# Ledger of designs, part 289: VH-VL binders against q0atu2

Target 1, 119 residues: q0atu2
Amino acid sequence: MLDKKARIRTSREYRNVFEKGKRLSGRFLIIYYVENALDNNRFGFITNKKIGMAVIRNRIKRQLRAIVREYQGQVKNKHDIVLVARAGIGKSSFEGMEKDYIAIMKKAGLFARNANKID
Below, E stands for the ipSAE of ESMFold2; O stands for the ipSAE of OpenDDE; V2 stands for 0.75 times the mean of E and O plus 0.25 times the DockQ between their complexes.

## First folded at step 14 (VH-VL)

Design yc20 (framework fv_dusigitumab; at its last look DockQ between E and O 0.63; V2 from the best seeds 0.75)
Fold by OpenDDE, look of step 14:
Structure yc20 (fold): chain C 119 residues (1-119), chain A 122 residues (1-122), chain B 111 residues (1-111)
Amino acid sequence: as target 1 above (119 residues)
Amino acid sequence: QVQLVQSGAEVKKPGASVKVSCKASGYTFTSYDINWVRQATGQGLEWMGWMNPDSGDTGYAQKFQGRVTMTRNTSISTAYMELSSLRSEDTAVYYCARDVGYDSGEFYFDYWGQGTTVTVSS
Amino acid sequence: QSVLTQPPSVSAAPGQKVTISCSGSSSNIGYNYVSWYQQLPGTAPKLLIYDNNKRPSGIPDRFSGSKSGTSATLGITGLQTGDEADYYCGTWDSSLSAHYVFGGGTKLTVL
């Protein structure tokens, strides 16, 4: 689980990201991202009923948290990032979801420069 | 099979605009980004930008920002690249190419259009 | 000029092996997978190698790719006259301004 410090938790925090942030769409995900004034990144997750039943939504959310946690160290600092799951994500494998996330983050320019390949 | 078919050759004067089309077929158009790459005569490939056909989101190379516009018409699976304020150095073959980044997390172009020659001369 | 550096030309006789290098930096080749494109004279580029070393369907195993650090290499064995073309490496650049980058291209001449 992501540290509480690394989570977007309040409605106000989410609204700030949606109103002031940039939006970028992938195949299975939409990300909203904006710079924050903190020393760490914060992540939020949105899974709508169009994805499926609560069990499915919870699974997807768990998977997205796992992906974000795995690549957290490669994300540029001082960003609030909200991941919105698209309707088709329920049909995606974990790997497909992961690759979509990576692609979106790269196109958004949110992955930091380093000498290590993202696997 | 996947195909990208581009519009025909264009001849423009300096200062004019050109709009090249790229019609996709053989796959779900909205599932893959379209990239544009140009190549001046006898020169190398130059990436111009990407466009997401689903959302309309774009990312342009810094060199072309403010001068290039990438759009799409999803009803006919067609991508467009418009370049304005044309200069002689814009004379090149322009390619559209399918991007498979969402499938792999890495960006490469697995299918290309046949290219569109744009000539800018006074 | 190009972000990725390739030798401008290489040449060899039929049946021989050639290698084409592609050097970049930590923000591009060091961080992202490399792809290679073949461009025959008067034609559009064709994907030759993706994900550093994978071949698309239809590409013979005479073509190989490898990556180490911030450099990539394209290998062609059993060189054929039909291999005469321009070859470009490419990859995503994860710098401040995210963008795709190509090498300057290498002209392969079959002697």
Scores: ipSAE 0.849, ipTM 0.934, lowest interface PAE 0.6, mean pLDDT 94
Fold by ESMFold2, look of step 14:
Structure yc20 (fold): chain C 119 residues (1-119), chain A 122 residues (1-122), chain B 111 residues (1-111)
Amino acid sequence: as target 1 above (119 residues)
Amino acid sequence: QVQLVQSGAEVKKPGASVKVSCKASGYTFTSYDINWVRQATGQGLEWMGWMNPDSGDTGYAQKFQGRVTMTRNTSISTAYMELSSLRSEDTAVYYCARDVGYDSGEFYFDYWGQGTTVTVSS
Amino acid sequence: QSVLTQPPSVSAAPGQKVTISCSGSSSNIGYNYVSWYQQLPGTAPKLLIYDNNKRPSGIPDRFSGSKSGTSATLGITGLQTGDEADYYCGTWDSSLSAHYVFGGGTKLTVL
C-alpha cells in the first residue's frame, strides 16, 4: 500500500486541494491537484456511496490504489493529488480505469519521464 | 459512421477573430476529446490543443495560449475553436480531430474533419 | 525544425519498398506510443498506424510501423502511385510542457 508520507490524511489537506488546485476530468475519474511544500507526492481517494454497494466501492478503491502505485515513479514530484471516482466508474474494467488515469495524468502534465529523480 | 463536419471557409483581416465549428455524429460526443490541428499551405501539421466536451476542460499549445479558446455546445454535439488577434501567419487549414486517449491511454486521432480554410489578408 | 525529425522526402519506383524514419526523444517517442498519418493531396490527414505498429480497419498490411528507443519507422511495400502523399509521425510529449507533437512530414514520390 501507499506509505503514510504519500497519503493525504486530514480534512484540511483535502480542502486545500479542492480550494487551491486544478481540476481535470476523464471518463471515469476526476483529478484535483496542487503543488505542495513537501519533497514528495501525496494521494487521496474519494469513492462515495453513490458509486454503488460497498463491495463495488472497495474494488474500485483497491484498483485505483494499484494503478497509482504502478505509476507513482512517473508522477512529477511535490503535488497533492486527489482522485475522485465518477458515478459511471462501476461499469469500468481495471484496464478502463488505468487508461483513463494515464490519459488525464498526461494531459495534466503530471507524468514525466524520470520524475522525482535528482541527477 | 463517425463524422466530423466543419464550418465553411473564412476570410479575415489582421487583428480580427475567427470561430470554426466542428459538428460530431456517429458516436457519444462527450466521451472523446476534440483536438484542433492547423496546416499552412505547403507546411506540416501543427497541434493547437485539446478540449474535453463533457467537462469543458482544455489544454492549449504554448504558442496559442492567450489567443485560442476551445469550447462546445453538447446539445448539438458541436466543438468550436476561436483564434483571436489574427495575423497573416495564421492563414491555414484548421482541422478538428477526435482523440482516443480515454480508450487507449495513448493519444492519436482516429477521425478528422474535412478542414476549414482561414485566410488572413489585408 | 520539428521536435520529431523526419526526412523531407523519399522516393522509389512502383512495386518497391520505402521506409520513413521519425526521430524523437525520451519524453515523446521514448515514453509514448507513436502514430502515423497519411495525407493525400488536397485531403485531411488519415490515421495509418497507431500504437507503434497497429493498423486501423481498411489499411492494407503493406503499411507497417515499428519503434525502437526514441525512433519510429513507417514501412511501405508494394508501392503504388496512389501512395504519393505526405506522411506524419505523431505522439504525446510528456515533458514539462505536456503536448502533442507531429513530425515535420515526409513527401513520398512514386517514380
Scores: ipSAE 0.747, ipTM 0.901, lowest interface PAE 1.2, mean pLDDT 91
ESMFold2 (binder alone), look of step 14: mean pLDDT 92; pTM 0.950

Design yc21 (framework fv_dusigitumab; at its last look DockQ between E and O 0.73; V2 from the best seeds 0.75)
Fold by OpenDDE, look of step 14:
Structure yc21 (fold): chain C 119 residues (1-119), chain A 122 residues (1-122), chain B 111 residues (1-111)
Amino acid sequence: as target 1 above (119 residues)
Amino acid sequence: QVQLVQSGAEVKKPGASVKVSCKASGYTFTSYDINWVRQATGQGLEWMGWMNPDSGNTGYAQKFQGRVTMTRNTSISTAYMELSSLRSEDTAVYYCARDVGYDSGEFYFDYWGQGTTVTVSS
Amino acid sequence: QSVLTQPPSVSAAPGQKVTISCSGSSSNIGYNYVSWYQQLPGTAPKLLIYDNNKRPSGIPDRFSGSKSGTSATLGITGLQTGDEADYYCGTWDSSLSAGYVFGGGTKLTVL
């Protein structure tokens, strides 16, 4: 689970990311990202009803949080990042979701090398 | 079978623009990014940028920023690369290539167009 | 000139083994998987190796790839005349200007 300080929690915080941030779409995810004035990154997650029933949405959200947590050390600092799950994500495996996240983050230039990277 | 078929050779004058097309078939066009790579005569491959056919999002190499525009028409599964303010050094074969990054998290080009020769001469 | 460095040329006789090196930095090869492309004379590049050491369908096992640190290597055993081509390494660069980068290319001549 992400630390409280690593979460986008308020509607105002989300609105700021959507209004001022950049948008980039992957296969299963859309990310909105903007620089923040903090010393850490913050993540937000959106799974709307198009994804499916509440059980599915909660599963997807849990999986996305797990992915973000695993790769958080590779994300360039001082960013607010909102992940929006696309409709097709419900049919994706965890690995597929993970690879999509990695790809989109690299496309966005948000990933940076860290000492824990293993090829 | 996956295929990328590009438009024919172009001859342009300096200062003009060229727009190369790349028609995709054999797969879901919107599921894979299209990249453009060029190769001057006798030279190596040079990456120009990527375009996501679903969203229209793009990322260009710094060298071509402000001069290249990558677009698509999803109804006909066709990607376009337009290069403006052409100069002699833009003379090259231009390739479109499918990117499988979303499948693997790593970027490589598994299918290529046949290439389009663009000649810039006064 | 190129972000990734390759020897400009290599040569060997049929049946022999050749290796082509590709050197980069921590932001590209050091962080991302390497791919190799074969370009026969007058043709478009063809994917030869992806994810450092994986072969696409149709690529014989004579072709191999490896990666260590910030360098990658393409190996070709049982060299055939049809292998005469240009070979390019490529990978994503995760620097401030994210994008794909190629090596300068290596011309393989079969003697």
Scores: ipSAE 0.897, ipTM 0.951, lowest interface PAE 0.5, mean pLDDT 95
Fold by ESMFold2, look of step 14:
Structure yc21 (fold): chain C 119 residues (1-119), chain A 122 residues (1-122), chain B 111 residues (1-111)
Amino acid sequence: as target 1 above (119 residues)
Amino acid sequence: QVQLVQSGAEVKKPGASVKVSCKASGYTFTSYDINWVRQATGQGLEWMGWMNPDSGNTGYAQKFQGRVTMTRNTSISTAYMELSSLRSEDTAVYYCARDVGYDSGEFYFDYWGQGTTVTVSS
Amino acid sequence: QSVLTQPPSVSAAPGQKVTISCSGSSSNIGYNYVSWYQQLPGTAPKLLIYDNNKRPSGIPDRFSGSKSGTSATLGITGLQTGDEADYYCGTWDSSLSAGYVFGGGTKLTVL
């Protein structure tokens, strides 16, 4: 249930995150993140052709969107966040992507204190 | 078998810097973050920060921000912690430790180095 | 003055049971899983309990962990003289200055 306003849409918006943002790698994901001037978060997703055929890339993107949606209530506001799938992500499970995302977001300091943790 | 082997003991003067190394073996070095933890004589454990060997990114405890630098050389599977502007209270045993956060989504240190004693005295 | 509060010491006779408490806050123990570390004299810490209550391979079942609210507990039954060590709780703290935190440590003496 990502709102349309919670999506990074334009090339300029993506470029801003890559140029101005911080970068952190996990096992299957890289995130780029930067504070924005909005009252909400925005998310972007990148899957590259090295991951596999279009059906595989589409599945991974759908899974990542589901993970982000599940934890969005824990994310500190005012951030643009781009998730980049690493080439090895095709070998992961949904649970593996989820655990990787959780660890990355905690280390990035993007999960808000006092938010409920949903297993 | 996972091993973390640290460099030998150091004696330093106040105001100097120290750089401790931690060589990893028995696993894919870039898959797990290395954390640094210190322990002054007769005191508890104090977390200093984490370092991601793949990206080189770090997160430092606020107390050490501006004095600590954590780096790595992936070609030799070695992590480094450098602490500058040393004071007497920096006298401690410094440990490197592997965290498993990217596998579990939770942080704990499953393997530790043997420790490196750093003594700061005039 | 650790972020996580542990009693400084605890003691009991061989064969008896002890518990070691670890008190924190909603941003650490309340939000994240707790681990416990054993440090024998003159050695590096060793992982004893992870994910609140799980034991790594080789840790006997007389070591147990639990968590309730913002507090965690390490339980040790059938105390042996080899259990004499310092014990530390640890967890991630998800507050504004996110990072890992340890308790102050508890010295266990087996009489």
Scores: ipSAE 0.605, ipTM 0.873, lowest interface PAE 1.9, mean pLDDT 91
ESMFold2 (binder alone), look of step 14: mean pLDDT 93; pTM 0.952

Design yc22 (framework fv_dusigitumab; at its last look DockQ between E and O 0.75; V2 from the best seeds 0.75)
Fold by OpenDDE, look of step 14:
Structure yc22 (fold): chain C 119 residues (1-119), chain A 122 residues (1-122), chain B 111 residues (1-111)
Amino acid sequence: as target 1 above (119 residues)
Amino acid sequence: QVQLVQSGAEVKKPGASVKVSCKASGYTFTDYDINWVRQATGQGLEWMGWMNPDSGDTGYAQKFQGRVTMTRNTSISTAYMELSSLRSEDTAVYYCARDVGYDSGEFYFDYWGQGTTVTVSS
Amino acid sequence: QSVLTQPPSVSAAPGQKVTISCSGSSSNIGYNYVSWYQQLPGTAPKLLIYDNNKRPSGIPDRFSGSKSGTSATLGITGLQTGDEADYYCGTWDSSLSAGYVFGGGTKLTVL
């Protein structure tokens, strides 16, 4: 589970990211990202009804949180980042989601090498 | 069979613009980004930028920022690269290439167009 | 001038082994997987190696890749006349100016 301080929780916080942030689309994910005034990154997750039933949406959200947590230490600090699951994500494997996340984050310039790199 | 077929050679004057096309086939066009790479005569490969055919999102190399525009027409699976304010230094072969980044999380180009020669001369 | 550094040329006789080095930094080779491209004279580049050491289908096992630290190496064994070409390393650069970067290229001559 992501730390409470690492989560975007309020509608106002989400709205701020959507209005002021940049948008990039991957195959399965869309990310909105904007700099914040904090010392840490915050992540938000959106899985709408296009993804599927509530059980599926919750699964996807859990998987995305796991991915974000895994690579959290490699993300440049001081960003609010919202992950929006695309309709096709339900057909993707966990690994597929992970690779898509990595790719889109790299294109966004949000990844930075650290000592905990796994590759 | 994945194929990228580019438009023909172009001859332009300095200050003009050139628009090169790249028609994709053999795969779902919107699933893979298209990158553009150029190569001046006798020189190495130079990455110009990427374009997501699904969203239209782009990322350009700093060197070409403000001068390059990458677009697409999804109905005909065609990517475009337009370079403006042409200079003699822009004389090169321009390649489109398919990016497999979303499949692997790492970026490399598994299929290339045949190249388009652009000559800029007064 | 290229972000990744390659020797400008290498040469060897048929049947021999050659290696081509590619030197980068922590933000590119150090963090991302390296790919290699073969460009025969007058043709478009062709993917030769991806993910540091993987070969696409159709690429013989005479070609190999490796990465260590901020450097990568392309190995070619059993050198053939048809291997005469330019070889480029490439990878993503995760610096502030995120983008793909190529090496300067290496001309391989088969003597």
Scores: ipSAE 0.902, ipTM 0.951, lowest interface PAE 0.5, mean pLDDT 95
Fold by ESMFold2, look of step 14:
Structure yc22 (fold): chain C 119 residues (1-119), chain A 122 residues (1-122), chain B 111 residues (1-111)
Amino acid sequence: as target 1 above (119 residues)
Amino acid sequence: QVQLVQSGAEVKKPGASVKVSCKASGYTFTDYDINWVRQATGQGLEWMGWMNPDSGDTGYAQKFQGRVTMTRNTSISTAYMELSSLRSEDTAVYYCARDVGYDSGEFYFDYWGQGTTVTVSS
Amino acid sequence: QSVLTQPPSVSAAPGQKVTISCSGSSSNIGYNYVSWYQQLPGTAPKLLIYDNNKRPSGIPDRFSGSKSGTSATLGITGLQTGDEADYYCGTWDSSLSAGYVFGGGTKLTVL
């Protein structure tokens, strides 16, 4: 998540994903995703008050960013992807979030061999 | 003990539709996706799609897109697969199967229903 | 024509060993873990191997699995008459037509 190009930043960018994108739910996460016109992927993260206190929400955001960073090289290019934490995510482990992310990204068809190699 | 119990055999005419049920017990129904797999007589297994019982989200194999609908009723822990515009080639045994992908990040079916025979004849 | 290729049949005598191959591509076996399913005559399939080489509880260790590149192998030692079944490999395919795929199945006969 270091690269500014890989982040969804503006309200307009978020609205585009929610309005035009597809939605897929896992156990702890919901993803919204849509093709973009760029050469790269962009990621956004949403945690809301129902998840818990601010310290919990901040921990979850950090964990999700770490997971996305770990797998971003496997994500098919040219997508805007918003991760929305579900209310129950605060009870999950890091590994639980990670496996959930892998499963929903595969079911969405967003993980592929050699789609976005960054190594 | 995890168990998936399917509805009984069906005989249908071409052009009709069929709805097969799959009642789950022994686990939290909304924690695992249900997949549907069919097998024509003397042939191999053919994956039809997945359904998330919590959200109702689905993903269908391209071959069945537009003809298949997978749903559920969470209050009775039951999944459904409906196949429309039936043809003789749809004659098969239809299985529901539990998908553990959310626990592992990899997909495999650890429990299967007993199968439902659907015969399409004129 | 199945996405994953298996031999149509294999046979061996009781007590012997047999292997069943499963050939795929980089988008399925190459990218995702492989499972194997046993289907005894007249019954539903049953999970035999998951995550390439792991056995669920109740599956004896004479059943084994392995994966190399884009192919997977099921090994069965100490063959018994009760092992006569169809065996299917399966995995997720992460291509543009993403979904689950099975091999065509292999009929094992114990002679």
Scores: ipSAE 0.604, ipTM 0.886, lowest interface PAE 1.9, mean pLDDT 91
ESMFold2 (binder alone), look of step 14: mean pLDDT 93; pTM 0.952

Design yc23 (framework fv_dusigitumab; at its last look DockQ between E and O 0.76; V2 from the best seeds 0.78)
Fold by OpenDDE, look of step 14:
Structure yc23 (fold): chain C 119 residues (1-119), chain A 122 residues (1-122), chain B 111 residues (1-111)
Amino acid sequence: as target 1 above (119 residues)
Amino acid sequence: QVQLVQSGAEVKKPGASVKVSCKASGYTFTSYDINWVRQATGQGLEWMGWMNPDSGDTGYAQKFQGRVTMTRNTSISTAYMELSSLRSEDTAVYYCARDVGYDTGEFYFDYWGQGTTVTVSS
Amino acid sequence: QSVLTQPPSVSAAPGQKVTISCSGSSSNIGYNYVSWYQQLPGTAPKLLIYDNNKRPSGIPDRFSGSKSGTSATLGITGLQTGDEADYYCGTWDSSLSAGYVFGGGTKLTVL
């Protein structure tokens, strides 16, 4: 589980990311990201009814949190990042989500320049 | 079979704009980003930027920021690259290429267009 | 000029082995997988190697790739006259200005 301080938790925090942040779309994910004034990154996760039933949405959210945790150390610091799951994500494998996340984060320039690749 | 077919050769004057098209077939157009790469005569490959056909999102090389515009028409599976304020040094063959980043998390170009020659001369 | 550095040319006789080096930095080759492209005279580039050492379908096993640290190497064994071409390494650069980068290209001449 992500640390409490590493999570976007309030509606105001989410709104700030959506209003002031940049947006990039991948195959299964959309990310909104903006610099914050903290010394750590915060992540938010959004899964809507288009993905499927609550059980599916919760599974997807759990998987996305796992992906974010795995690559957390490679993300440039001082960012609020919201991951929005797209409708098609329910049909994707965990690996598929992971690769999509990596691609989006790289194109966003959010991975640390000198970070070690895990894969 | 995946194919990228580009528009024909262009001859432009300095200061003009050129718009090259790239029609994709054999795959889901919106599932893969299209990249543009150019090559001046006798020179190496130069990456220009990427465009997400689904969202329309783009990322341009710093060198071309403000001068290049990458767009798409999803109804005809066609990507476009427009370069403005043309200079003689923009004379090159321009390629579109499919990007497999979303599948692999790594970026490489597995299919290329045949190239479009753009000549800029006064 | 190019972010990735390649020798401008290499040459060898048919049947011999050649290697083409590609040098980068921690933000590109050091962090991302390297791809290689073959460009025959007058044609578009063709994907030759991806993910450092994997061959697309149709690419013979005479072609190999490797990566170590911030450098990559393309190997060609059993050199054939048809291998005469320009070869480019490429990879994503995860620096502040994220984007794809190519090497300067290497002209392979088969003697």
Scores: ipSAE 0.888, ipTM 0.947, lowest interface PAE 0.5, mean pLDDT 94
Fold by ESMFold2, look of step 14:
Structure yc23 (fold): chain C 119 residues (1-119), chain A 122 residues (1-122), chain B 111 residues (1-111)
Amino acid sequence: as target 1 above (119 residues)
Amino acid sequence: QVQLVQSGAEVKKPGASVKVSCKASGYTFTSYDINWVRQATGQGLEWMGWMNPDSGDTGYAQKFQGRVTMTRNTSISTAYMELSSLRSEDTAVYYCARDVGYDTGEFYFDYWGQGTTVTVSS
Amino acid sequence: QSVLTQPPSVSAAPGQKVTISCSGSSSNIGYNYVSWYQQLPGTAPKLLIYDNNKRPSGIPDRFSGSKSGTSATLGITGLQTGDEADYYCGTWDSSLSAGYVFGGGTKLTVL
């Protein structure tokens, strides 16, 4: 996520995740995920215009990127993961988005052991 | 006040299927997953899987994969668990339970149904 | 059989204290928070402890929980005859086959 290698960039890359990946929904987020052929994870973020004005959508994306960055050490490598914000996300808190992300990533089996993140 | 009310006891023959219902009230049904847990007589609790009532997404314990189907009807706030190819080892009390994972990032069951006894006998 | 290991039974006199252990692994107790459930005879389980050591509203402070490494402990002080029940620990297991796991259960007898 920090550099260009950790980002899903092209429409073709996004389409691959949507077409070949698995999908799980939380309260505020939907994730699509598929194994990739790289040594690292890549993340994409989608906030459609139905969520609100561009300022709101950009804030949501920044918050989601911060959450992903905080937990990236827990994520199993070699996955492309797209986070799609649901319409109700604008009413959530940062903590609410964070808890939702943790829950769906655990249910997807994408989190691995890290004792520092349990407390 | 949160409440989960399950369907009544069932008696089935080996090879049949059973479908247990769990009607939710006192909360927004689509906001929390429903999990299913069973308990054979004198035995411990065995987790079977989770179901997201909003999306219909499911995750099943490996031993039940291929035999269990968890569904819902959101119009009547009701979750269902169907277990097929029944055998005597499936005789148990089946519980539905609400999980709070989306609020907390941690999974635990804060409310449980009363249980449905399923007896598989020839 | 049970992924989490609990003693099968424990007993103590009214007014005394008891502890119930729950032993797991790095993928379950070591990674995730632990909950405890009380099952009174003939009833459904009830949430007793969540997030390792927190009590839901209505659960008296005689019940406590703790976690250290890959083990968790339920403590009950001031034992009452109404505490006679089966007790289960539970947590998420973040191994390859992600899912929820319970301990085998501990029968508490109040003599």
Scores: ipSAE 0.690, ipTM 0.894, lowest interface PAE 1.5, mean pLDDT 91
ESMFold2 (binder alone), look of step 14: mean pLDDT 93; pTM 0.952

